# VHH binders against Actin patches distal protein 1 (APD1), part 28

Target 1, 316 residues: Actin patches distal protein 1 (APD1), of Saccharomyces cerevisiae (p38281)
Amino acid sequence: MAFLNIFKQKRGDEASQLSAKGREEISQSIKICKSDDAANEHSCSGDCKTEIEEGEQAFAKLKIEHETPLLNSSKTPKIHFVVPTSQIDWQHDACLEDPKSVQYKISQWCDKNSAKFSNVGTGKTLNCAVSSLPKDIMDIDVMRGTKNNVLILPYFIWLNDLRSDDVEATLDGLVPDLLDENISREKLLETRPNVAVARERAFVFICSHTTRDKRCGITAPYLKKVFDSKLQEHGLYRDNSDYRAEGVKIAFVNHVGGHKFAANVQIYLRNPNTLIWLGRVTPTIVPSIVEHLIVPEEPTLPFPEKVRCIKKYQSW
Short names: E, the ipSAE of ESMFold2; O, the ipSAE of OpenDDE; V2, 0.75 times the mean of E and O plus 0.25 times the DockQ between their complexes.

## First folded at step 10 (VHH; framework vhh_8cml_1)

Design m1 (from k4 with A111D; at its last look DockQ between E and O 0.75; V2 from the best seeds 0.00; counts 0 for: pae E 4.0 > 2)
Fold by ESMFold2, look of step 10:
Structure m1 (fold): chain B 316 residues (1-316), chain A 126 residues (1-126)
Amino acid sequence: as target 1 above (316 residues)
Amino acid sequence: EVQLVESGGGLVQPGGSLRLSCAASGFTFSNYAMGWFRQAPGQEREFVALISWSGDSTDYSDSAKGRFTISRDNAKNTVYLQMNSLKPEDTGVYFCAADLYYYWGDYSNPDEYDYWGQGTQVTVSS
């Protein structure tokens, strides 16, 4: 049986799927860790170790696709609108569930305007997602979905008190300004009192959309536990009651494509301004991701074979 | 139950034209980007064209650009592929497919699509 296992393990080796050309492509956006440094320097102890062990047992029961190379299996956003819902799962159509909602209107705007901005700015797509980020349930219009605050990445800003009826007019003005390299963050904030800086140093989005695929729903909570634990070790964890700046927010997000490559994790670093989208993330590798990619001022990328797409954005 | 039903295939001479239709039911059609793929015998399914759920954006394979036009009628839940200047190399089974546009996927990758039709044969020969 050992020879058959060797054959299957050799054919399923994800590290070998990343070509030298692919590795060079990634290195243009971020420095890549040496593989032995990535795996061993940042093991977990205590509660974090237990959480990894429990997560790995749950992951072992899942059928995750391991043969398809991940690089370029997704596109990088030009703008990623993230709408808080305080939920970790959504209807199959997610943002398009309620035509009166903020997320529906943003999605509609993105669809209408995708060609218009195809050759402007950095990144390729205009995308809207819903997330587990908290919403202001004390506001009736927010509860109904017709008003919300919207996170706009990679610009690390909040567009506050956006009404669904105002989405088209607001984005028609805001997005060209965001994509104009001559308009500074300071100028944009000065002229738009509804826009505020997101204070987090990073956002980590884990696909949790169980209604679309149970693998995402099973994997996401285990990954969040390990991320949270490791971030607590560095004083970077922020729950709903912790308002200290410069932390890391872990949130769940609706289906991002490629659920067979679970778990999907999108990481936005504010400085240097970079998106790293990883597939096939397991609890075991999370400590190395935190230690190399999120904590240091000069990030390095462990496990480049897990990159679905990556983009270093221009300073803003 | 979701259904995508292609029609309009057939035998056509080189240089001719053909219009494919794909009728959709069982889902909110106006929420989905629609694509056309084709498959020649012994070949993998290849991307031909995509149209966004509003109809305002389109994309085409290199071989389709300038000859094929994708369009949609959301009132009729139907997507179309107008194929002009047909070549023998265009021969194959043409499939309609549906996916939510905002999901970040590579629209040329068949694995990104939620729903598929059964296909309609297009043969370009004298």
Scores: ipSAE 0.331, ipTM 0.705, lowest interface PAE 4.0, mean pLDDT 85
Fold by OpenDDE, look of step 10:
Structure m1 (fold): chain B 316 residues (1-316), chain A 126 residues (1-126)
Amino acid sequence: as target 1 above (316 residues)
Amino acid sequence: EVQLVESGGGLVQPGGSLRLSCAASGFTFSNYAMGWFRQAPGQEREFVALISWSGDSTDYSDSAKGRFTISRDNAKNTVYLQMNSLKPEDTGVYFCAADLYYYWGDYSNPDEYDYWGQGTQVTVSS
């Protein structure tokens, strides 16, 4: 009983960190749940409950910063390139570890072109991340890192069979088109045979970069378990070999900034096309996130005080 | 061992100029954004300037804008801060810092940076 009260008190303190102005800002992108609704739907199946309990025990041992307001502590991406690696941890320099890799080349391109596109499109940054999404282990060039499929968010597009040597030329053409509001997804697909639609309902990325910070390494697996369990209840879970449409992919990603706000979770909803980046996510609140934000056709945001950044993009 | 070594600090009159340097070693310098911070006595460390790993992007605090210029030489593993039109308010210890993932977070937050130098004293006084 006392442990639940400490968690309630900490939740109360976090809620107090979101100003009225901040709440209004968030509400422009997504409807916020009523406080009572967010608290009541934390139920999950028996296995899920156990996972939550175990996770919370682990989380309780971690030093997480709770004083700094989270809103606008991160930048909304203009484009987020996500590269599959089938890994859950990476070297400190992650995307920049191998100069021959696709992620390296993309990172370089992003840096070089950030200024050029600073005032174009929705969002602020061009980013590349590596993820636990599955890479094609049957392709030697993929295994060497010189070729890969790249997920492009928030556009929910796959760029297939991208070679490191072709990254610059490819992105020089593709990114301007993506950022042009007059170019539809259909047109992109028609003109680019290596581009395919990501059929997922949502992508959830959890920072797991243990080499950078142990807190992320510790928290990420627990959160993923709860997400997976809850999504299974709704038939939305997708493993690496499940290509059915309208599912949710949960993946680990490298460092996204703000380890002190662990756990960091980035949620991309396809419809409406929205990014919700959350900090200080705990196992206990994951069921509510799934029930209110991911499962419904009209998503609502529980725990707005945990938002680091939020952006509604153009719908495709 | 990772090292950031600042130099170029000193005493200067108001309106004067200084050029700070920070020499980096022990990590892949070209992979990191580099920032300058300063700390006046009794005050918190504050952001001054940032430069991306390629040097293509820069940002400045409001106080530094128009007066300071950050630059880098990746071949020399060095980041620079040219400070012009110095004011007494610019007095403090200036720190060099490295940030690998500057594009995700608030790069004005010292907590986001991976490596720090020991600092160099800048004193602007008549």
Scores: ipSAE 0.422, ipTM 0.752, lowest interface PAE 1.9, mean pLDDT 89
ESMFold2 (binder alone), look of step 10: mean pLDDT 82; pTM 0.844

Design m2 (from k4 with Y102P; at its last look DockQ between E and O 0.70; V2 from the best seeds 0.00; counts 0 for: pae E 4.7 > 2)
Fold by ESMFold2, look of step 10:
Structure m2 (fold): chain B 316 residues (1-316), chain A 126 residues (1-126)
Amino acid sequence: as target 1 above (316 residues)
Amino acid sequence: EVQLVESGGGLVQPGGSLRLSCAASGFTFSNYAMGWFRQAPGQEREFVALISWSGDSTDYSDSAKGRFTISRDNAKNTVYLQMNSLKPEDTGVYFCAADLYPYWGDYSNPAEYDYWGQGTQVTVSS
């Protein structure tokens, strides 16, 4: 059967794909940079400059879809569970490969409860991802995947020592409490000794899942190097084992959809509590993202045309 | 070799019923959410229904709600669409599709799906 693919007939300027209505929708969650501020990219060290140049050459060779408007091409999570694996690539079905794993049980729970909370809280979906965040390889149950600590966003908390056999009972209790506006962070922490604060100012997740799509594997290292360099300049860089407060943790995540919009970068800011999910991120724009969106206490968004979804969550 | 094969289409008068089947092979069927889409001549593929990989959750387009029922049998690697009270506007080619992570994107968008069948024709006319 022959199909007309209008989105492959030509490529247009990506900035023109964002309508005035789309720009207004984004502005409800975040102040948008003036155009000249965004174009004023910040400097990078000499090696970082060469990584940007090499990355741009690599991006130019990729078949990345540019015709579909990005806004609303993904849905904002109501809750995003991020499971540490200390890995940067995974089998094709990442969260679902091992039925006895914590991430499998969380994914199963999310699936079973996908409609239950549709009218409560901020955001749309219940999601689970695996990540390069560190796990305790000296614990045999953690190594086998049947026990882990789990990052829960946008709430910026860790659910510690979660066993795969306990996932259903634990989330059946925890998730309603997270979504209850009458239960404060302080009260939840006082009543749940296995829940702790994630002290980072922000998390940046870069899709690296090479097994699913080589574009993710090709693009992610170039982006991470530029993010690392810019965050180090501000004293905000935190590697996998560094949980000091008020920093920024950069991690790789498995493929979460939209591989044709590589590179995908999910940015969670703690205050104001905001998710910004960007597509078609290139090394050239990373310095501006860091300087305008991540570093300031009052963030501004430099490239609104690259937003796949955005959500400012209510304070908790 | 991934394969999705639809069957059960045909010619039906308005108000009639059809049951579509989609047999899957070449992937771990129970790890995928399954969707049905339809396409009328000269139109884009349109979302009809989704069933979660566990089978516990479903969603439908506005036009399908109350008339169509999606179901799955993971032991047979098969997804079904029971279509009742058929109308002429339901005419089109019906495709099944598989999506590993339907909840990150817009599962009503065909671009989110990993695997597609070749389709089965449904014609509703009196």
Scores: ipSAE 0.225, ipTM 0.641, lowest interface PAE 4.7, mean pLDDT 85
Fold by OpenDDE, look of step 10:
Structure m2 (fold): chain B 316 residues (1-316), chain A 126 residues (1-126)
Amino acid sequence: as target 1 above (316 residues)
Amino acid sequence: EVQLVESGGGLVQPGGSLRLSCAASGFTFSNYAMGWFRQAPGQEREFVALISWSGDSTDYSDSAKGRFTISRDNAKNTVYLQMNSLKPEDTGVYFCAADLYPYWGDYSNPAEYDYWGQGTQVTVSS
């Protein structure tokens, strides 16, 4: 009984950090849940409760910063390149570990072209991340890092079989097309045989970069368990070998900034095409996130005080 | 041991110029974005300029735009801040900082940076 009271007190303090102006800003991108609705739908069945309890115990031992306002503490990406590595942790420099790798070349390209595209399209940044998404272990070039498939968000497309040597030439052509509102997805697919549609309804990325910050390493697995459990209840869970459409992929990612706000969770919804980046996510609130934000056709946002940034993009 | 050592600060007249340097050691310099911050007496530390790891991208505060230029030499593990047309309001301690992932967070927030120098004093006075 005493443990539940400590978590209630922390919720009250976080809610007080979001200003009326901040709420209004968030509301422009997504509907906010009623306070009562967010609190009541924390229910998960069976093992999910146990997972939440275990996770909360682990979280209670961590030092998380609670005073700094979260809203606008991160930048919304214009393009987020996500590279599969089948790993859950990486070296400190993550994308920069291997100069011959696809992720290195993409990172280099993003750096070089950030200024060029600063005023083009929706969002602010060009970013490359590595993820726990599965890489093709049967392909030697993929294992060497010189070839890979790349997920491109928020466009929900895969760039398949991208070679490190071709990254610059490929992205020089592709990125302008992506950022051009006059170019349809259909046209993009017709003109680029190596581009395919990501059929997931949502991607959830949890920062797990332990080498960078132990808090992320500790928190990420607990959150993933609760997400997976809750998604299974709704038939939306997808493992690495499940290619059925309209599922949700939960993956780990390298450092996304703001470790002091652990856990960091990035949620990409395909429809509406929206990024919700949350900080200070705890196991207890994950069921509500799934029930209100991911499962419904019309998503609503629980716990707006946890938003670091939010952006609604063009629907394809 | 990680070290950032600022130099080049001093006293200048309004309209004058200074070039600050920051020498880095103890980490892979070429993997980090580098930033300059400044802190006036009794004020909070504020963002001045940022340069990406390759040097291909830069950003400036509104007050620095058009007057300051950030650059870097990865072979020398050094970042520079050329300051022209200095004003009395530019007075403060200037800090060099390193950030591995500047594009995810708010790179104007000091809390996002991994390493910091001790600072160098810049005084603009007639």
Scores: ipSAE 0.190, ipTM 0.621, lowest interface PAE 3.5, mean pLDDT 89
ESMFold2 (binder alone), look of step 10: mean pLDDT 83; pTM 0.842

Design m3 (from k4 with T28R; at its last look DockQ between E and O 0.77; V2 from the best seeds 0.00; counts 0 for: pae E 4.5 > 2)
Fold by ESMFold2, look of step 10:
Structure m3 (fold): chain B 316 residues (1-316), chain A 126 residues (1-126)
Amino acid sequence: as target 1 above (316 residues)
Amino acid sequence: EVQLVESGGGLVQPGGSLRLSCAASGFRFSNYAMGWFRQAPGQEREFVALISWSGDSTDYSDSAKGRFTISRDNAKNTVYLQMNSLKPEDTGVYFCAADLYYYWGDYSNPAEYDYWGQGTQVTVSS
């Protein structure tokens, strides 16, 4: 059957590489779809089917590693700082290309402070990425890279008007409060006028970092087209100028490791507050991901063998 | 051209010590976490130790804990592995490796590293 082939790999059965222990591990964070439900929920009509076909042809020409099990091939963040750049590609070192930039200072702060917080909070790491999210090109300091607004996940907040020279002092104060289980979202917002809520239901980040690896650059646009189409069918698509609440924002992000596992997609759900990082995502499986993982108020996970890491955070 | 050049390997008796060095060039060394891996004949490369960019954070495999110490000197673009109380099971080729965004991935997985050295042989034998 043609739809059953959606789960097959060129060099082996990827599904068989997820052990029963691995499956149980994932189930602690999210309910896993029954196999038939995941396969049968592929619903894509009209132009979406054509977009999937075009994407699959582009993917078929790429050398993507299919034999290494994906689970625990990446770490879950305690905090993921996402810096807008309005770009879809970056220099090889991305966040670290300009030592005076906000993203450089954040990355440096994360490295310096990772051990300090190793035993507090949920998740393992302090991370910084750059993204295609829009920056304020009307602000000269933003254009210089020394000022920005920064998205902070999984907390679904924006840290606004952050200057690169102020990163250390700002994060030295903010991050302990974010990781303190006794400080509520309301209390944090009351004391920090430069912090605002992010109103999206979810963020989807697709690795697009072509300069780092052509596989990401080739695959990301095709994935975005299919995600956009499925989200539009549900009224959940939000482009950069769409301010309606409770939608889904799709953005490109720099390299996050594992190019041979392209395409990499990081999905942050606000409620239940969950990170799902998927590898080897192809256009064919995107409709099932949208229908089961993103759209429902009670998400279920198709394709658990594609999880690089997953974490359910305290709702905040 | 990116280069990682290991040195300091050799033949040592059980219980002895060696200090490995890895000299880096051709990239912004201070932006990278550095790791040491080893490979015994017929085995996959296995993680030994990692040190963060700043040197403030380190991690070790279970077999290395308490015996090995990783350190770095960013002014000299060099990472070190001090190996004490060596055992025959420590025999292998030791590689240094660099990883730009080590905090995203499983840095015990060699597939996550951007750059590799050619290795230096360590032999622990009576």
Scores: ipSAE 0.291, ipTM 0.677, lowest interface PAE 4.5, mean pLDDT 86
Fold by OpenDDE, look of step 10:
Structure m3 (fold): chain B 316 residues (1-316), chain A 126 residues (1-126)
Amino acid sequence: as target 1 above (316 residues)
Amino acid sequence: EVQLVESGGGLVQPGGSLRLSCAASGFRFSNYAMGWFRQAPGQEREFVALISWSGDSTDYSDSAKGRFTISRDNAKNTVYLQMNSLKPEDTGVYFCAADLYYYWGDYSNPAEYDYWGQGTQVTVSS
């Protein structure tokens, strides 16, 4: 009983960090849950409860910063390139570890072109991340890193069979089209045979970059377990070999900034096309996130005080 | 061992110029964004300038904009800050810092940076 009260007090303190102005800002992108609704729907199956308990025990041993306001502590991406690696941890430099890799070339392109697109489209940054999404282990070039499929968010498309040597030429053409509001997804697909639609309902990325920070390495697996369990209850869970549409993919990603706000979770909803980036996510709140934000046709945001950034994009 | 060593600080008259250097060692310099911060006596450390790992992107504080120029030489593992039209309010200890993942977070926040130098004193006085 006393441990639940300490968590309630900490939640109360975090809620106090979101100003009325901040709440209003968030509400422009997504409907916020009523406080009572967010607290009551923490129910999950027996296994899920156990996972939450175990996770919370682990989290309790970690030093997480709770004083700094989270809202606008991160930048909303204009384009987020996510590269599959089938890994859950990476070298310290992650995307920049191998100059011959697709992720390196994409990172280089992003850096080079950030200024050029600074005032174009919705969002602020061009970013590349590596993820635990599955790479094709049967392709030698993929295994070498010189070829890969790339998930492009928030556009929910795959760029297939991208080669490192072709990254610049490919993105020089593709990115302007993506950022042009007059170009539809259908037109994009018609004109680019290597582009395919990502059929997922949502992508959830959890920072797991242990080499950068142990807190992320420790927290990420616990959160993933709870997410997976809850999504299974709703028939939305997708493993690496499940290609059914309208599921949710949970993946680990490299460092996204702000380890002190562990755990960091990026949620991309396809409809409405929205990014919700959360900090200080704990196992206890994950069921509510799934129930209110991911499962419903009309998503609502629980725990707005945990938002680092939020952006509603154009719907495709 | 990771080291950032600032140099080039000193006493200068208002309107004068200084060029600061920061020599880096012990890490892959070319993979890190580099920033300059400054701290006046009794004040908090404040962001001055940032340059991306490739050098293709730069940003400045409002106070530095138009007067300061950040640059880097990856072959020399060195980042520079050219400061022109110096003012007394520019007085402080200047620190260089390294940030690997500057593109996600608030690079004006010192807490986002991985490595720091010891600083070099800049004094602007008549």
Scores: ipSAE 0.380, ipTM 0.727, lowest interface PAE 1.6, mean pLDDT 90
ESMFold2 (binder alone), look of step 10: mean pLDDT 84; pTM 0.855

Design m4 (from k4 with S30R A111D; at its last look DockQ between E and O 0.87; V2 from the best seeds 0.00; counts 0 for: pae E 3.7 > 2)
Fold by ESMFold2, look of step 10:
Structure m4 (fold): chain B 316 residues (1-316), chain A 126 residues (1-126)
Amino acid sequence: as target 1 above (316 residues)
Amino acid sequence: EVQLVESGGGLVQPGGSLRLSCAASGFTFRNYAMGWFRQAPGQEREFVALISWSGDSTDYSDSAKGRFTISRDNAKNTVYLQMNSLKPEDTGVYFCAADLYYYWGDYSNPDEYDYWGQGTQVTVSS
């Protein structure tokens, strides 16, 4: 098929962008698929096949940069705060729209404290993003943006009922404990009643920030449809109203750089605890990503040339 | 219209000092990290320094550490680069740049920056 020929040709060209040192770097975090396994499409029935075809047509109309090597085009977070907004698009400044908001206060805290923790823990940066994850629209303080629950990755925990005025004091205490390898998950949960386990086996975040870059907004819904369909085949799909444990949550996130490498997809696996940030993701490769990287208990990485950054975190 | 306007460049003797300024308009300056880059003839644009949007965090290239100081004045929408102990190798056009989410990406990569100035020439020569 024409799509298969295009896929194999693009795979070969992009694969040559990844140096032997780059491949070795990635292999420290995850086993890389054999190239033949990664190139094979996994079957998708019914709507999934149609969604791939429609998504590829939409992607074909976009100018996406394909010549720049992706590895190390982003930094691995030490901590990634993900703030629910129930939105799929945001003002250009996203986290910084409202100085009274939880996400603004978290971003401010991250900016002020990055150097303090530069030599502690795994990963490089303290990061905040907003997301399509649901917020409690029935709570007036949540609607005003001054209270929220915050997902904290790679630790797979929720910090619940966080008020914007309490962010500094709360994070001044919590973050050192998260970064202390001698403090167990059990101890942290026992001593902090507003901290709860995130029950998902993985989170998949797709950049959807149309106001920042229309390529993100155009590509994200098509990718989500294919991810959703493929995860449903495995019984792992969880929408915003589905609280069953051990599933996979797909959500949209704001744009944080590298828009010309659309589509951007950040994947957090709980066990082994690993971040994989991919660029230039297309609907065609999504089934292979799901089958090799997300579904197995021992994941393997297809398409290592698409890695913007990757990190396997310490056990927690 | 977004504008970044550098000034303060010129000719200076080796060992001398120079202070660059970059005045910003047309965007919410306080939300952006600010960086300085330089470009010598025939060379790629090279990272020099970055300052976080609050001013509390800074970073420098290896060649700038200990000699250059980046600072900002959010009330004036201005970022500065104090350059001391200048060497002939510091000669080039110096560019001011703005990056909204500097901590997500590689801020030493010029492709990560949203806005750029036109540059100011710095020449270090006997």
Scores: ipSAE 0.363, ipTM 0.723, lowest interface PAE 3.7, mean pLDDT 86
Fold by OpenDDE, look of step 10:
Structure m4 (fold): chain B 316 residues (1-316), chain A 126 residues (1-126)
Amino acid sequence: as target 1 above (316 residues)
Amino acid sequence: EVQLVESGGGLVQPGGSLRLSCAASGFTFRNYAMGWFRQAPGQEREFVALISWSGDSTDYSDSAKGRFTISRDNAKNTVYLQMNSLKPEDTGVYFCAADLYYYWGDYSNPDEYDYWGQGTQVTVSS
């Protein structure tokens, strides 16, 4: 009985941190759940409950900052390049560890071109991340890091077989097209044979960069377990070898800023094309996130006080 | 051991110029964005300028814009702050700081930075 009361008090304190203005801002991008609805649909199967309990115990031992307001504590990406590595942790410098790697070249390109595109398109930043998404282990160039497939969000496309040496030339052409609202996905696919549609309903990225911060390393696996369990209940779970369409991919990512707000979760919905970036995510709220935000055709946002940033993009 | 050592501070008259330097060691300098902050007596530490890891991107506070220039030399593991047209309100301790992932967060927030220097005093007075 005492453990339930501690969780209620923490929820009350976080809710008080979102101003009316903040709530209104969020509501422009996505419908917010009614408070009662968010609380009632935290149910999951027996295994899922156990996972939540174990996770919460682990979370309780961590020092998470709860005083700073979360809204607008992060920047919404204009383009988020996500590079598969099949890893769940990375060196401290992650994308910049190997100058010969695709992620290095993309990062370099992003840095060089950030100013150029600052006022173009929706969002603020050009970012590159590494992820636990599977890389092709049978390709020696991929294993060397000099070639890779790159997921491009929020556009839900794959750039296939990108080589490090071709990153600049490729992105110099592709990114302007992506940022041009007059260019459709179909046109991109027709004109670029190395571009393919990502068929996932959503991507969920959880910061797991243990080398940067142990809190992320500890929290990420527990959240993933609960996400996976809940998604399985709805037939939306996809493992690394499941290429069926309309599923949800849960992946780990390197540092996304704000370790003090662990756990950090980035949710990309394909329809509507929306990024929801959440901080201080706990295992207990994951079922609600899945049930209200991911599963429905019309998503609603539970726990708006946990939003670090939110952006609705153009639908493709 | 990670070290950031600021230098170049001092006393200057209003309208004068100073060039601050920050020498870095103990980490891969070329992979970090570098920022300058300042703190006046009794005030909170405030953002002044940022330069990306490659040097291709810079940003400034409104107070610094048009007067200050941040630059870096990765070969020397050093970041610089050229300050021109100094004003009495620019008085304070100036800190250099390193941030690996400046794209995601609010780089004007000191909490986002990984490493800090000890600071160098800048005094603008007639």
Scores: ipSAE 0.277, ipTM 0.672, lowest interface PAE 2.5, mean pLDDT 89
ESMFold2 (binder alone), look of step 10: mean pLDDT 84; pTM 0.851

